# Designs tried in a protein design chat: VHH binders against Mucin-5B (MUC5B). Part 16

Target 1, 189 residues: Mucin-5B (MUC5B), of Homo sapiens (Human) (q9hc84r5073to5261)
Amino acid sequence: CICSMWGGSHYSTFDGTSYTFRGNCTYVLMREIHARFGNLSLYLDNHYCTASATAAAARCPRALSIHYKSMDIVLTVTMVHGKEEGLILFDQIPVSSGFSKNGVLVSVLGTTTMRVDIPALGVSVTFNGQVFQARLPYSLFHNNTEGQCGTCTNNQRDDCLQRDGTTAASCKDMAKTWLVPDSRKDGCW
Short names: E, the ipSAE of ESMFold2; O, the ipSAE of OpenDDE; V2, 0.75 times the mean of E and O plus 0.25 times the DockQ between their complexes.

## First folded at step 10 (VHH; framework vhh_6fv0_2)

Design m3 (from k1 with S57Y; at its last look DockQ between E and O 0.23; V2 from the best seeds 0.00; counts 0 for: pae E 4.7 > 2)
Fold by OpenDDE, look of step 10:
Structure m3 (fold): chain B 189 residues (1-189), chain A 119 residues (1-119)
Amino acid sequence: as target 1 above (189 residues)
Amino acid sequence: QVQLQESGGGLVQPGGSLRLSCAASGFTFSTYWMYWVRQAPEKGLEWVSVISGSGGYTYYADSVKGRFTVSRDNAKNTLYLQMNSLKPEDAAQYYCAKEFDSGEFEDYRGQGTQVTVSS
């Protein structure tokens, strides 16, 4: 199952359904319906603002968050000497390429392409601020995912699964239901 | 209105090369990241390459790394994709697309250009 987003608004679900959605909030990209493998979940924050001293950005960039077991990994981009660079926060601590903890590996390819691997699950996630891609083994995650990435069932008919368990007429309509409420962000509730 | 027009597609043999172009209008071209994406029959949309507004940053899907090169001429409002060492699995409709817009995918990509790779 491969889910991707490019251009900031163009999605391809685990089962290959393409749709366009652009929100200004944080949304559930995917989560396990039943916590079987560390309660894996992925989020996209379209305006990530951090108080980290290492994050010097002129604006709040997009951030991809990965929750696995008790770990929180944030992938975002920052400006360093006028150039964009990947910034990986592991439990809110900036880490360098090659960092590994509790079965999670992080790496940066080039300057901005960040990668998170969970070898035990065969999971890989990449993000460079513009393109997101998540690879999940069908054998482990099939019919146990929900969110903007869909259901990972090899069936496009059920890709537009909404938070309330119903299927929307379009995945664009489905996508907004996966809003993560945040009173700190205008319009994000 | 955003307008994108792809060209340069065609039929090539495996190992051959093509150069795609994308003419852009209706927006400040140099301020946007631009994408090449492709869709093969019975497959979903796949990103191929992305280039920053200034051209300073370029990224490629793993499947095309080392073979494809994205570039742009901001003075001409044109995006390019040099495709070398083409493989049968590269056969697809290729689109150029603009970043960071809401609405429908079709609103921010061109009509596409067909690439066929066959001996």
Scores: ipSAE 0.088, ipTM 0.549, lowest interface PAE 3.6, mean pLDDT 90
Fold by ESMFold2, look of step 10:
Structure m3 (fold): chain B 189 residues (1-189), chain A 119 residues (1-119)
Amino acid sequence: as target 1 above (189 residues)
Amino acid sequence: QVQLQESGGGLVQPGGSLRLSCAASGFTFSTYWMYWVRQAPEKGLEWVSVISGSGGYTYYADSVKGRFTVSRDNAKNTLYLQMNSLKPEDAAQYYCAKEFDSGEFEDYRGQGTQVTVSS
């Protein structure tokens, strides 16, 4: 099962359904329907504003968040000395390539692609601020994923599973139901 | 009022090279990520490469990795794509596209420039 997004709006689900969704909030990309493997969850925050954001810098980068067991990993891009730099926060602490804790491996590949591996689950997630890819093995996650990445069922007819458990006619309609409410952001309720 | 104008397309033999340019105006070019995307007849839009606002970070689709190089000149508000070892599969209309905060860039692409690869 491989889910991907590029350009902030072009998605391909675990089962290969392509759709376009423009969102400015935080959305559930994937979570386990039934907690079997540490309650793995992936979120995309389309407007991740750090505490240092100013009114003139109203544009904020995207951040990919991974929750696994009690760990929270955030992948984002920041500006350092006028250049973009990847930032990986492991439980709110910045970490470098090669960091490993409690079965989670963090690395930077090539120029700035940030990668998280969970070897016990065969899971890998990559993100560079513009493009992400999440790979989950079908053998472990079949029939147990929901979110903007759809179902992992090898069946595109059930890919557009909404938060209320019904299947939408289009995945664009499904994707909006996966909003994570955030009172700190306008229109993200 | 975002304006993007691609140029540099043409006819090339397989294995040949082309350099595409994109002139940008109407926005602060250096603060936005820029994309090269392409569209072959009866196919969807496919991203080819993306470059950060500073030019420090570049990414490529697997189909072009190692053959194409994206770059930018922020003083000239110009985006470039160096295309080497061209294949028939690379034939398409090529567009430059501006990143938008909300991830919508399709409203902000140029008219494109045609790349044709003929054996």
Scores: ipSAE 0.207, ipTM 0.560, lowest interface PAE 4.7, mean pLDDT 82
ESMFold2 (binder alone), look of step 10: mean pLDDT 80; pTM 0.809

Design m4 (from k1 with S54Y; at its last fold request DockQ between E and O 0.34; V2 from the best seeds 0.00; counts 0 for: pae O 3.5 > 2)
Fold by OpenDDE, look of step 10:
Structure m4 (fold): chain B 189 residues (1-189), chain A 119 residues (1-119)
Amino acid sequence: as target 1 above (189 residues)
Amino acid sequence: QVQLQESGGGLVQPGGSLRLSCAASGFTFSTYWMYWVRQAPEKGLEWVSVISGYGGSTYYADSVKGRFTVSRDNAKNTLYLQMNSLKPEDAAQYYCAKEFDSGEFEDYRGQGTQVTVSS
């Protein structure tokens, strides 16, 4: 099962359904319906603002968050000397390429392409601030995912699964239901 | 209004090369990441390559790495895609796309150019 996002708003679900969605909040990309393998979940924050952000940034970049067991990994892009660079936060601590902890591997390819691997699960996630891709083994995660990435069932008819368990007419309509409420962000509730 | 116009597509034999161009207008070209995407028959849209505003960063889908090269000329508001060692599976409608601000994908891409790879 491969889910991707590019261009800022174009999505391809685990089962290959394409749709466009542009939100300003944080959304559930995927989560396990039943916590079987560390309660894996992925989120996209369209405006990630933290103290770790460089003051030189014109705006808060997108951030991809990976939750696995008790670990929180944030992938975002920052400006360093006028150039974009990947920034990986592991439990809110900046880490370098090659960092590894509790079965999670992080790496940076080039300057901005960040990668998170969970070898025990065959999971890989990449993000460069513009393109997101998550690879999950069907054998482990099939019919046990929900979110903007869909259900990983090899069936496109059920890809537009909403938070309330119903299927929307379009995945665009589905996508907004996966909003993560945040009172700190205007319009994000 | 954002306007993008692709060109350079055509029919080539496997192993051949094409160079696509995209003329952009209606926005500050150099400030946006630009994408090449493609859609093959009976398949969904997939990203092919992306390049940062000033060309300092380039990325490629795994399927085209080592064969395709994205570039841009900001003085000419033009995006390029050099496609070498073309394969039958590369056959698709190729679109130039602007980094999305809001709205629908169709608002940020051109009409496309057809690439056909056949013996």
Scores: ipSAE 0.411, ipTM 0.740, lowest interface PAE 1.4, mean pLDDT 92
Fold by ESMFold2, fold request of step 15:
Structure m4 (fold): chain B 189 residues (1-189), chain A 119 residues (1-119)
Amino acid sequence: as target 1 above (189 residues)
Amino acid sequence: QVQLQESGGGLVQPGGSLRLSCAASGFTFSTYWMYWVRQAPEKGLEWVSVISGYGGSTYYADSVKGRFTVSRDNAKNTLYLQMNSLKPEDAAQYYCAKEFDSGEFEDYRGQGTQVTVSS
């Protein structure tokens, strides 16, 4: 099962359904329906603002969050000396390429491509602020994923599974139901 | 108004090479990530590569990694795609596109240039 997004709005679900969706909030990309593998969850924050960002003329970068067991890994891109660079926060602490803890491996390829591997589960996630790819083995995650990345069922007709458990006619309509409420952002509650 | 003009497409045999160019105007070219995106007949849009504004960071779809090279010349407001070892699967309309936060992809791409690969 492979889910991807490019351009902030073009998604391909785990079962290969393509759709477009653009939102300014944090959304569930994937989470386990039943917590079998450390309650693996993926989130995309479309406006991850830091104090270092230039407020009026700057755009806030995207951040991809990975929750696994009690670990919280945030992948984002920041500006260092006028150059885009990857920033990985492992439990709120910046880490560098080659860091590993509790079966989670972190690496940076080039300057902005960040990769997280969970080898025991065959899981890999890559993200560079513009494109992400999440790879989950069907053998372990079949029938147990929900979110903007859809289901991992080898069946595209159930990919547009909404938060309430019903299937939408379009995945654009499904995608908005995966909003994570955030009172710090206007319109994201 | 964003203006993007792709060029350099054509007919090549498998294993051949082409170099695409994209002339940009109407925006501050150097501050935006730029994409090459392709669309084959009866298929959806497929991203090919992306390159950062000032940093020169490049990323490629698995299907083209090692064969294609994206580059940019910010002094000339031009984006390039060097395509080597072309395969029949690479045949498509190729678009140059600017990153965007609102609107549709079609508002931020050029008209495209056709790449045809046949023996």
Scores: ipSAE 0.510, ipTM 0.779, lowest interface PAE 2.1, mean pLDDT 86
ESMFold2, look of step 10: ipSAE 0.463; ipTM 0.747
ESMFold2 (binder alone), look of step 10: mean pLDDT 79; pTM 0.800
ESMFold2, look of step 12: ipSAE 0.474; ipTM 0.747
ESMFold2 (binder alone), look of step 12: mean pLDDT 79; pTM 0.799
OpenDDE, look of step 12: ipSAE 0.223; ipTM 0.624
ESMFold2, fold request of step 15: ipSAE 0.442, 0.393; ipTM 0.740, 0.694
ESMFold2 (binder alone), fold request of step 15: mean pLDDT 78, 81, 79; pTM 0.792, 0.822, 0.801
OpenDDE, fold request of step 15: ipSAE 0.053, 0.051, 0.069; ipTM 0.505, 0.516, 0.528

Design m5 (from k1 with S52R; at its last look DockQ between E and O 0.01; V2 from the best seeds 0.00; counts 0 for: pae E 6.1 > 2, placed apart)
Fold by OpenDDE, look of step 10:
Structure m5 (fold): chain B 189 residues (1-189), chain A 119 residues (1-119)
Amino acid sequence: as target 1 above (189 residues)
Amino acid sequence: QVQLQESGGGLVQPGGSLRLSCAASGFTFSTYWMYWVRQAPEKGLEWVSVIRGSGGSTYYADSVKGRFTVSRDNAKNTLYLQMNSLKPEDAAQYYCAKEFDSGEFEDYRGQGTQVTVSS
């Protein structure tokens, strides 16, 4: 199952349904319906404003968050000396390419493409601020995912699964239902 | 064996300044991210600042941003922390730490240097 976003707004679900969505809040990209493999979840924050992320920039970039077991990994981009570079936060601490802990590996390809690997699960996630891709083995995650990435069932008919368990007429309509409420962000509730 | 030795701590009044140093040995200093962390009484370990091995990129916790400056001299295998406008809440044992590849972060720090801020 491969889910991807490019151009900051074009999505392709695990089962290959394409749709366009651009929100200003944080959304659930995918999560396990039943916590079988570390309760894996992915989030996209369209305006990530933390001290670490904004230390070298006056803007709030997009951030992709990976939650696995008790670990929190944040992938974002920052400006350093006028150049964009990837910034990886592992449990709120900036870490370098090649860092690994408790079965999770992080790396930076080039200057901005960040990668998270969970070898035990065959999971890989990449993000560079504009493009993300999540690869999950069908054998482990099939019919146990929900979010903007869909259901990973090899059936496009059920890809537009909303938070309330109903199927929307379009995945664009589905996408907005995966909003993560945040009272700190205007319009994000 | 990784060895880190902090120095430069002491007693200062609020608004004062200190400069901490960390002498490193036992590893290729220039290739590693280096950290300053601190632990106040009855509080957990808190990261303060990070500096990359190459490029000089730096990061700071919100609590010290604008007041503290991390730097390094790779030729001397030394890490620095310039602390200005010190506050009582900055009082802590300060440690320098090497980026860890695995295990616990606390295992890769020195013995620390005490910073006290009091009028």
Scores: ipSAE 0.035, ipTM 0.477, lowest interface PAE 2.9, mean pLDDT 90
Fold by ESMFold2, look of step 10:
Structure m5 (fold): chain B 189 residues (1-189), chain A 119 residues (1-119)
Amino acid sequence: as target 1 above (189 residues)
Amino acid sequence: QVQLQESGGGLVQPGGSLRLSCAASGFTFSTYWMYWVRQAPEKGLEWVSVIRGSGGSTYYADSVKGRFTVSRDNAKNTLYLQMNSLKPEDAAQYYCAKEFDSGEFEDYRGQGTQVTVSS
């Protein structure tokens, strides 16, 4: 099962359904329906501003958040000496390529491509601020994913599963329902 | 007024090469990541390559790594895709696309250029 996003608005679900969604908030990409493997959850924040910036800031980068057991990993891009670089926060602490803790491995490929592996689950996630890809094995996650990445069922008919448990006619309509309310961002509730 | 215009497509034999161009206007070209994407008949859009605004970072889909090279000339506002060792599965309509910028209302891509690989 592979989910991806490119261009900030183009998504491909775990089962290969393509759709567009122009959201500017934080959304659930994937979460476990039943907590089997540490409550693995993925979120995409389309407008991740620093503490010195507000929702009025014009050019905040995207951030991908991974929740696994009690760990929070944030992947984002920052400007360092006038160049974009990957920034990985592990439980709110910046870490470097080669860091590992509690079964989670972090690496940086080139300057901006960030990779997180969870070998016990066969999970890999990559993100460079522009393109995201999450790979989850069917054998562990079948019938147990929901979010903008859809279901991992080898069946596109149930890919557009909405937050209320119903299937939408289009995944664009489904994607809106996975909003994470955020009072710090205008229009994100 | 974002405008993108692809060119350079055509018919080639397997193993052949093509070079695609995308002329850009109506935005500050050098500040945006630019994509090459493609669409075969009866399929969705598939990203092929992306290049950073300055040209320093490039990424490729696994299906084209080692065969395709993306580049840009910011002085000419032009994006390029060099396609070598073309395969029948590379046949598609190819588009250049601008990075989505939060606060914009449209997904910007050009009209595309057809790449056909046959015989």
Scores: ipSAE 0.129, ipTM 0.548, lowest interface PAE 6.1, mean pLDDT 82
ESMFold2 (binder alone), look of step 10: mean pLDDT 83; pTM 0.833

Design m6 (from k1 with V50F; at its last look DockQ between E and O 0.35; V2 from the best seeds 0.00; counts 0 for: pae E 5.3 > 2, framework grips)
Fold by OpenDDE, look of step 10:
Order: structure tokens, then C-alpha cells, then sequence
Structure m6 (fold): chain B 189 residues (1-189), chain A 119 residues (1-119)
């Protein structure tokens, strides 16, 4: 099952349904319906603002968050000497390419492409601020995912699964239901 | 209103080259990331390459790395895609697209230019 997003708004679900969605908030990209493998979840924050000293950006970039077991990994982009560079925060601590902890591996390809691997699950996630891709083994995650990435069922008919368990007429309509409420952000509640 | 117009497509033999252009207007060109995307028959849209506003950062899909080169001339409001060593699987309608602000993809892309690679 491969889910992707490019251009900040064009999505392809695990089962290959394409749709466009542009939000200003944080949304659930994917989460396990039943916590079987570390309660894996992925989020996209369209305006990630951090107090981290290493995140000296003029604006709040997009951030992809990976939650696995008790770990929190944030992938975002920062400006260094006028160039974009990947910034990986592992439990709120900036880490370098090659860092690993508790079965999670992080790396940076080139300057901005960040990668998170969970070898035990065969999971890989990439993000460079513009393009996102998540690869999940069908054998493990089949029929146990929900979010903007849809279901992992090899059936496009059920891809537009909303938070309330119903199926929307379009995945665009579905996408907004996966809002993560945040009273700190205007319009995100 | 955002306007994008692709050109440069055509028919080439495998191993051949094409250079696509995209003329942009209706927005501050140099402040936006620009994308090349393509759609082959019976396939969905896929991103091919994108470039930062300044042109300092470029990215490529794995399928085109080492063969395609994206560039831009901000003074001319033009985006380019040099395509070398073309393969049959590169045949598609190619679109240039602006980084999305809001709305639908169709609002931020051109009409496209057809690339055909003979077998």
C-alpha cells in the first residue's frame, strides 16, 4: 500500500484513488484502526511552528509527523544559508541522518529528502516538504488503515472513508473530516 | 488569473530528446515552486519534477532521475524540462503546474503538451 501527496494538495490513496485537497490545518494522513503494530499514525501539519532553536524559518513550513509506539518523529524543512534543508526531530530533539532508536531509522537523502524506516514493519515514509510518500506492507496493514490515505484494501470503492465511519461521495469531501482540532490555529476546530 | 501554457512536446524515438517549455502569467512567478507532472493513458497523474522559486532546489521522480533536468528563467516567467534518453514509458501528456494555494489542481496547471515516444 502506497500513499502519496505532491504539490501540497494532490493525493493518491493506498488503493490508488487520486484527489485534490488543500487545507490549512493538521490532518490525519493515516492511522491504524486497531492498534496492532505500535499504533502507527501519520499526520500532515500544513503550518508547523516550533520553538526549536534549530527551526529558524521565516515562515511555518509543512511538517509530517510519525507516531510509532511512544515515539514522535517530525519531518520538516528549514532554511540554512538561503537553502532548504531537512530537519528531523525525534521526540522534539533534532537528530542527524543515520540516527536510529527503538527500531526506527531516520536518514536524509541529499539536503531535503527525509526518510523514516521501521524495518520490523516494512514501513517507509519519505518527505521533503513538498512530496510525501508512505509505504506500508499490505500483509500487515490490510483493512486496518483510515485517514486521508484511505483504506489499504485494494478496493478503491472504500477509499473515501470518513472519520465517522461513513464513506463520502468523494475523497476530497472525506479529506476535511480528518482534521485534527487545534484551537491555536484559526479555522482548525 | 493563473495562466500556464506548455509547449515543446512531440514525437521522438527511444533515446531521443525533447525540451518542454511553460509560459506563466497571472502570478509572481519567482515566488512559487513549479512542477512538471504527467499523465499517461489509463494512468493517474504523477509528478515528474519540481523546482523552487529561485531555482536553487530541484527534485526528480526516481523514474526520470539522471535523464530529465528542470530549470526556470524567472525574467521570462518560463519553466523548462529537458528530457533526454526518452523511453516509451515516458509517453504522456505533460503539464506544468504552480504550487497550489488553494482549490483544484486544474486551476493551477496548463492544458498540457503531448509527448510520444515511438516503440
Amino acid sequence: as target 1 above (189 residues)
Amino acid sequence: QVQLQESGGGLVQPGGSLRLSCAASGFTFSTYWMYWVRQAPEKGLEWVSFISGSGGSTYYADSVKGRFTVSRDNAKNTLYLQMNSLKPEDAAQYYCAKEFDSGEFEDYRGQGTQVTVSS
Scores: ipSAE 0.344, ipTM 0.691, lowest interface PAE 1.8, mean pLDDT 91
Fold by ESMFold2, look of step 10:
Structure m6 (fold): chain B 189 residues (1-189), chain A 119 residues (1-119)
Amino acid sequence: as target 1 above (189 residues)
Amino acid sequence: QVQLQESGGGLVQPGGSLRLSCAASGFTFSTYWMYWVRQAPEKGLEWVSFISGSGGSTYYADSVKGRFTVSRDNAKNTLYLQMNSLKPEDAAQYYCAKEFDSGEFEDYRGQGTQVTVSS
């Protein structure tokens, strides 16, 4: 099962349904319906403003968040000496390529391309600030994913599953329901 | 007013090369990621390449890796796409696009330039 997004608005679900959704908030990309594998969850924050930037800043980078067991991994891009570089926060602490803790491996594949692997689950996630890709094995996550990435069922007709458990006429309509409320962001609550 | 103007498209034989240009105005070009996207008939919009504001980071779709090169000249506010070893699958309308700001409804893109590959 492979889910991807590019340009902040163009999604391909785990089962290959393509749709566009333009949101400026944090959304659930994927979470387990039943917590079987450490309650794995993926979030995309389309306007991630660090503590050094105001919440109303005109431009903040995207961040991909991974929750697994008690760990929180944030992948984002920051400016270092006028150049874009990947920034990986493991439980809010910056870490570098090669960091490993509790079965989670972190890699950098260039200046901004970041990769997280969870080998016990066969999971890999890559993100460079503009494109993400999440690979989950069908054998483990079959019929147990929900979010903007849809279901992992090898059937596109159930991909537009909304937060309330109903299916939407389009995945664009479904994607709105996966909002993560954040009162610090205008219109995100 | 953000303005983007693509140029450099045309008809080329398989294996040939083209260089696309995108002239940008109305914003501080060097501070934004820029990207190339394309659309073939009856297909959705497909990203081709991204380049960081400084030009230090570039990314390519798997379908074009090793054949296309994105670059930018921040002194001239111009984005480029060098396309080598063109294939029939590359035929599409090509657009350049500017990374959005928080107050923008959509990514800004130009009118596009047509690339046709036929023998």
Scores: ipSAE 0.203, ipTM 0.584, lowest interface PAE 5.3, mean pLDDT 83
ESMFold2 (binder alone), look of step 10: mean pLDDT 79; pTM 0.795

## First folded at step 12 (VHH; framework vhh_6fv0_2)

Design n1 (from m4 with K98R E106S; at its last look DockQ between E and O 0.35; V2 from the best seeds 0.00; counts 0 for: pae O 5.4 > 2)
Fold by OpenDDE, look of step 12:
Structure n1 (fold): chain B 189 residues (1-189), chain A 119 residues (1-119)
Amino acid sequence: as target 1 above (189 residues)
Amino acid sequence: QVQLQESGGGLVQPGGSLRLSCAASGFTFSTYWMYWVRQAPEKGLEWVSVISGYGGSTYYADSVKGRFTVSRDNAKNTLYLQMNSLKPEDAAQYYCAREFDSGEFSDYRGQGTQVTVSS
């Protein structure tokens, strides 16, 4: 099961359904329906915006959060000496490429492509501020995922599973239901 | 209005090469990140490559790393994708797409160009 996002709003679910969604808040990309493998969950926070000289227009590099067991990993892109670089926070502590803890490995490829691996689960997550990709083994996660990434069932007809457990007519409509409410964030309710 | 037009697709043998082009108009080309995406039969859209506004940053899907090269000529408002060592699994309709601003994906991509890889 491979879920991806690119272009700021273009999603492909685990089962390959494509849709467009634009939000400015934090959303559940995926989470386990039943906690079986460390209660894995992925979030995308779209509040991170900056202007870049390499992209004349303002960009929102966003932040991808990975929760696994008691660990919290944040992937984002920051400017260092005028260059974009990946920033990985492991339990709110900046860590370098090659860091590992409790079965989780983090790495940076090039300058901005961040990768999180959970070898025991065969899970890999990549993020470079523009493109997100999550790879989950079907054998472990099938029919046990929900969020904007869908259900991982090899059935596109059930990809648009909403937070309330119902299936929407479109995944665009489904996507907004996975908002993480935060009164501290303007318009995120 | 945003307009994108892909070209350069065709039929090639495995191991062959193609160079795709995307002509852009209707927006300030250099200010946007551009994407190559593709859709194979019975598969969803997948991203292939991304390039920043001035070409300082490029990214590739794992499946095409080392084989494909994205570039752009902002003076010509053109995006390129050099595809080498093509594989059958590369066969797809290829689209160039602009980074999202507003609206739907279809609003910021071209009609696509077909790439077929067959012996």
Scores: ipSAE 0.019, ipTM 0.426, lowest interface PAE 5.4, mean pLDDT 89
Fold by ESMFold2, look of step 12:
Structure n1 (fold): chain B 189 residues (1-189), chain A 119 residues (1-119)
Amino acid sequence: as target 1 above (189 residues)
Amino acid sequence: QVQLQESGGGLVQPGGSLRLSCAASGFTFSTYWMYWVRQAPEKGLEWVSVISGYGGSTYYADSVKGRFTVSRDNAKNTLYLQMNSLKPEDAAQYYCAREFDSGEFSDYRGQGTQVTVSS
């Protein structure tokens, strides 16, 4: 199962359904329906406006968040000496390429592409602020994912599964139901 | 307003090479991530490559990795795509595009340039 996004709005679900959605807030990309593998979940914050991630000049970068067991990993891009550079926060602490803890491996490829591996689950996530890709093995996650990345069921007809458990006619309509409420973000819906 | 103009498309044989250019104006080119995106007839848009504004960090779709090279010249406000070892499946209309936060993709891309690969 492979989910991807490019351009901040073009999605391909785990089962290959393509759709466009442009949201201004944080959304659930994927979470386990039944917590079997450390309650793995992925979030995309389309405007990550914290002191460490923003210049406060009205252009906050995207951040990808990974929750696994009790760990919280944030992948984002920041400006270092006027150039873009990947920033990985592991439990709110910046870490370098090659860091590993509790079965999670973190690396930076080149200057901006960040990668998180969870080898015990065969999970790989890459993100550079513009393009993300999440790879989950079907053998472990089949019938157990929900979110903007859809289901991992080898069936596109159930991909647009909304938060309320119903299937939307379009994945654009589904995608907005996966909003994570955040009182720190104006105009979120 | 954002203006992007692609050029360099044409007809090539399989295994051949082609170099696309994109002239940019109407915005501060060096501060934006830039994309190459392609569209074959009756197909959806497919991203090809992306490059950061400063620093030149690049990322490629799996289908072109190792064969295509994206680059930019911020002094000339120009984006490039070097395409080597071209295959029939690479035939498409190629667009350069700027990253954007709101609006439509068509507002932030050029008119495109056609790449045709035939034996």
Scores: ipSAE 0.486, ipTM 0.762, lowest interface PAE 2.3, mean pLDDT 85
ESMFold2 (binder alone), look of step 12: mean pLDDT 80; pTM 0.818

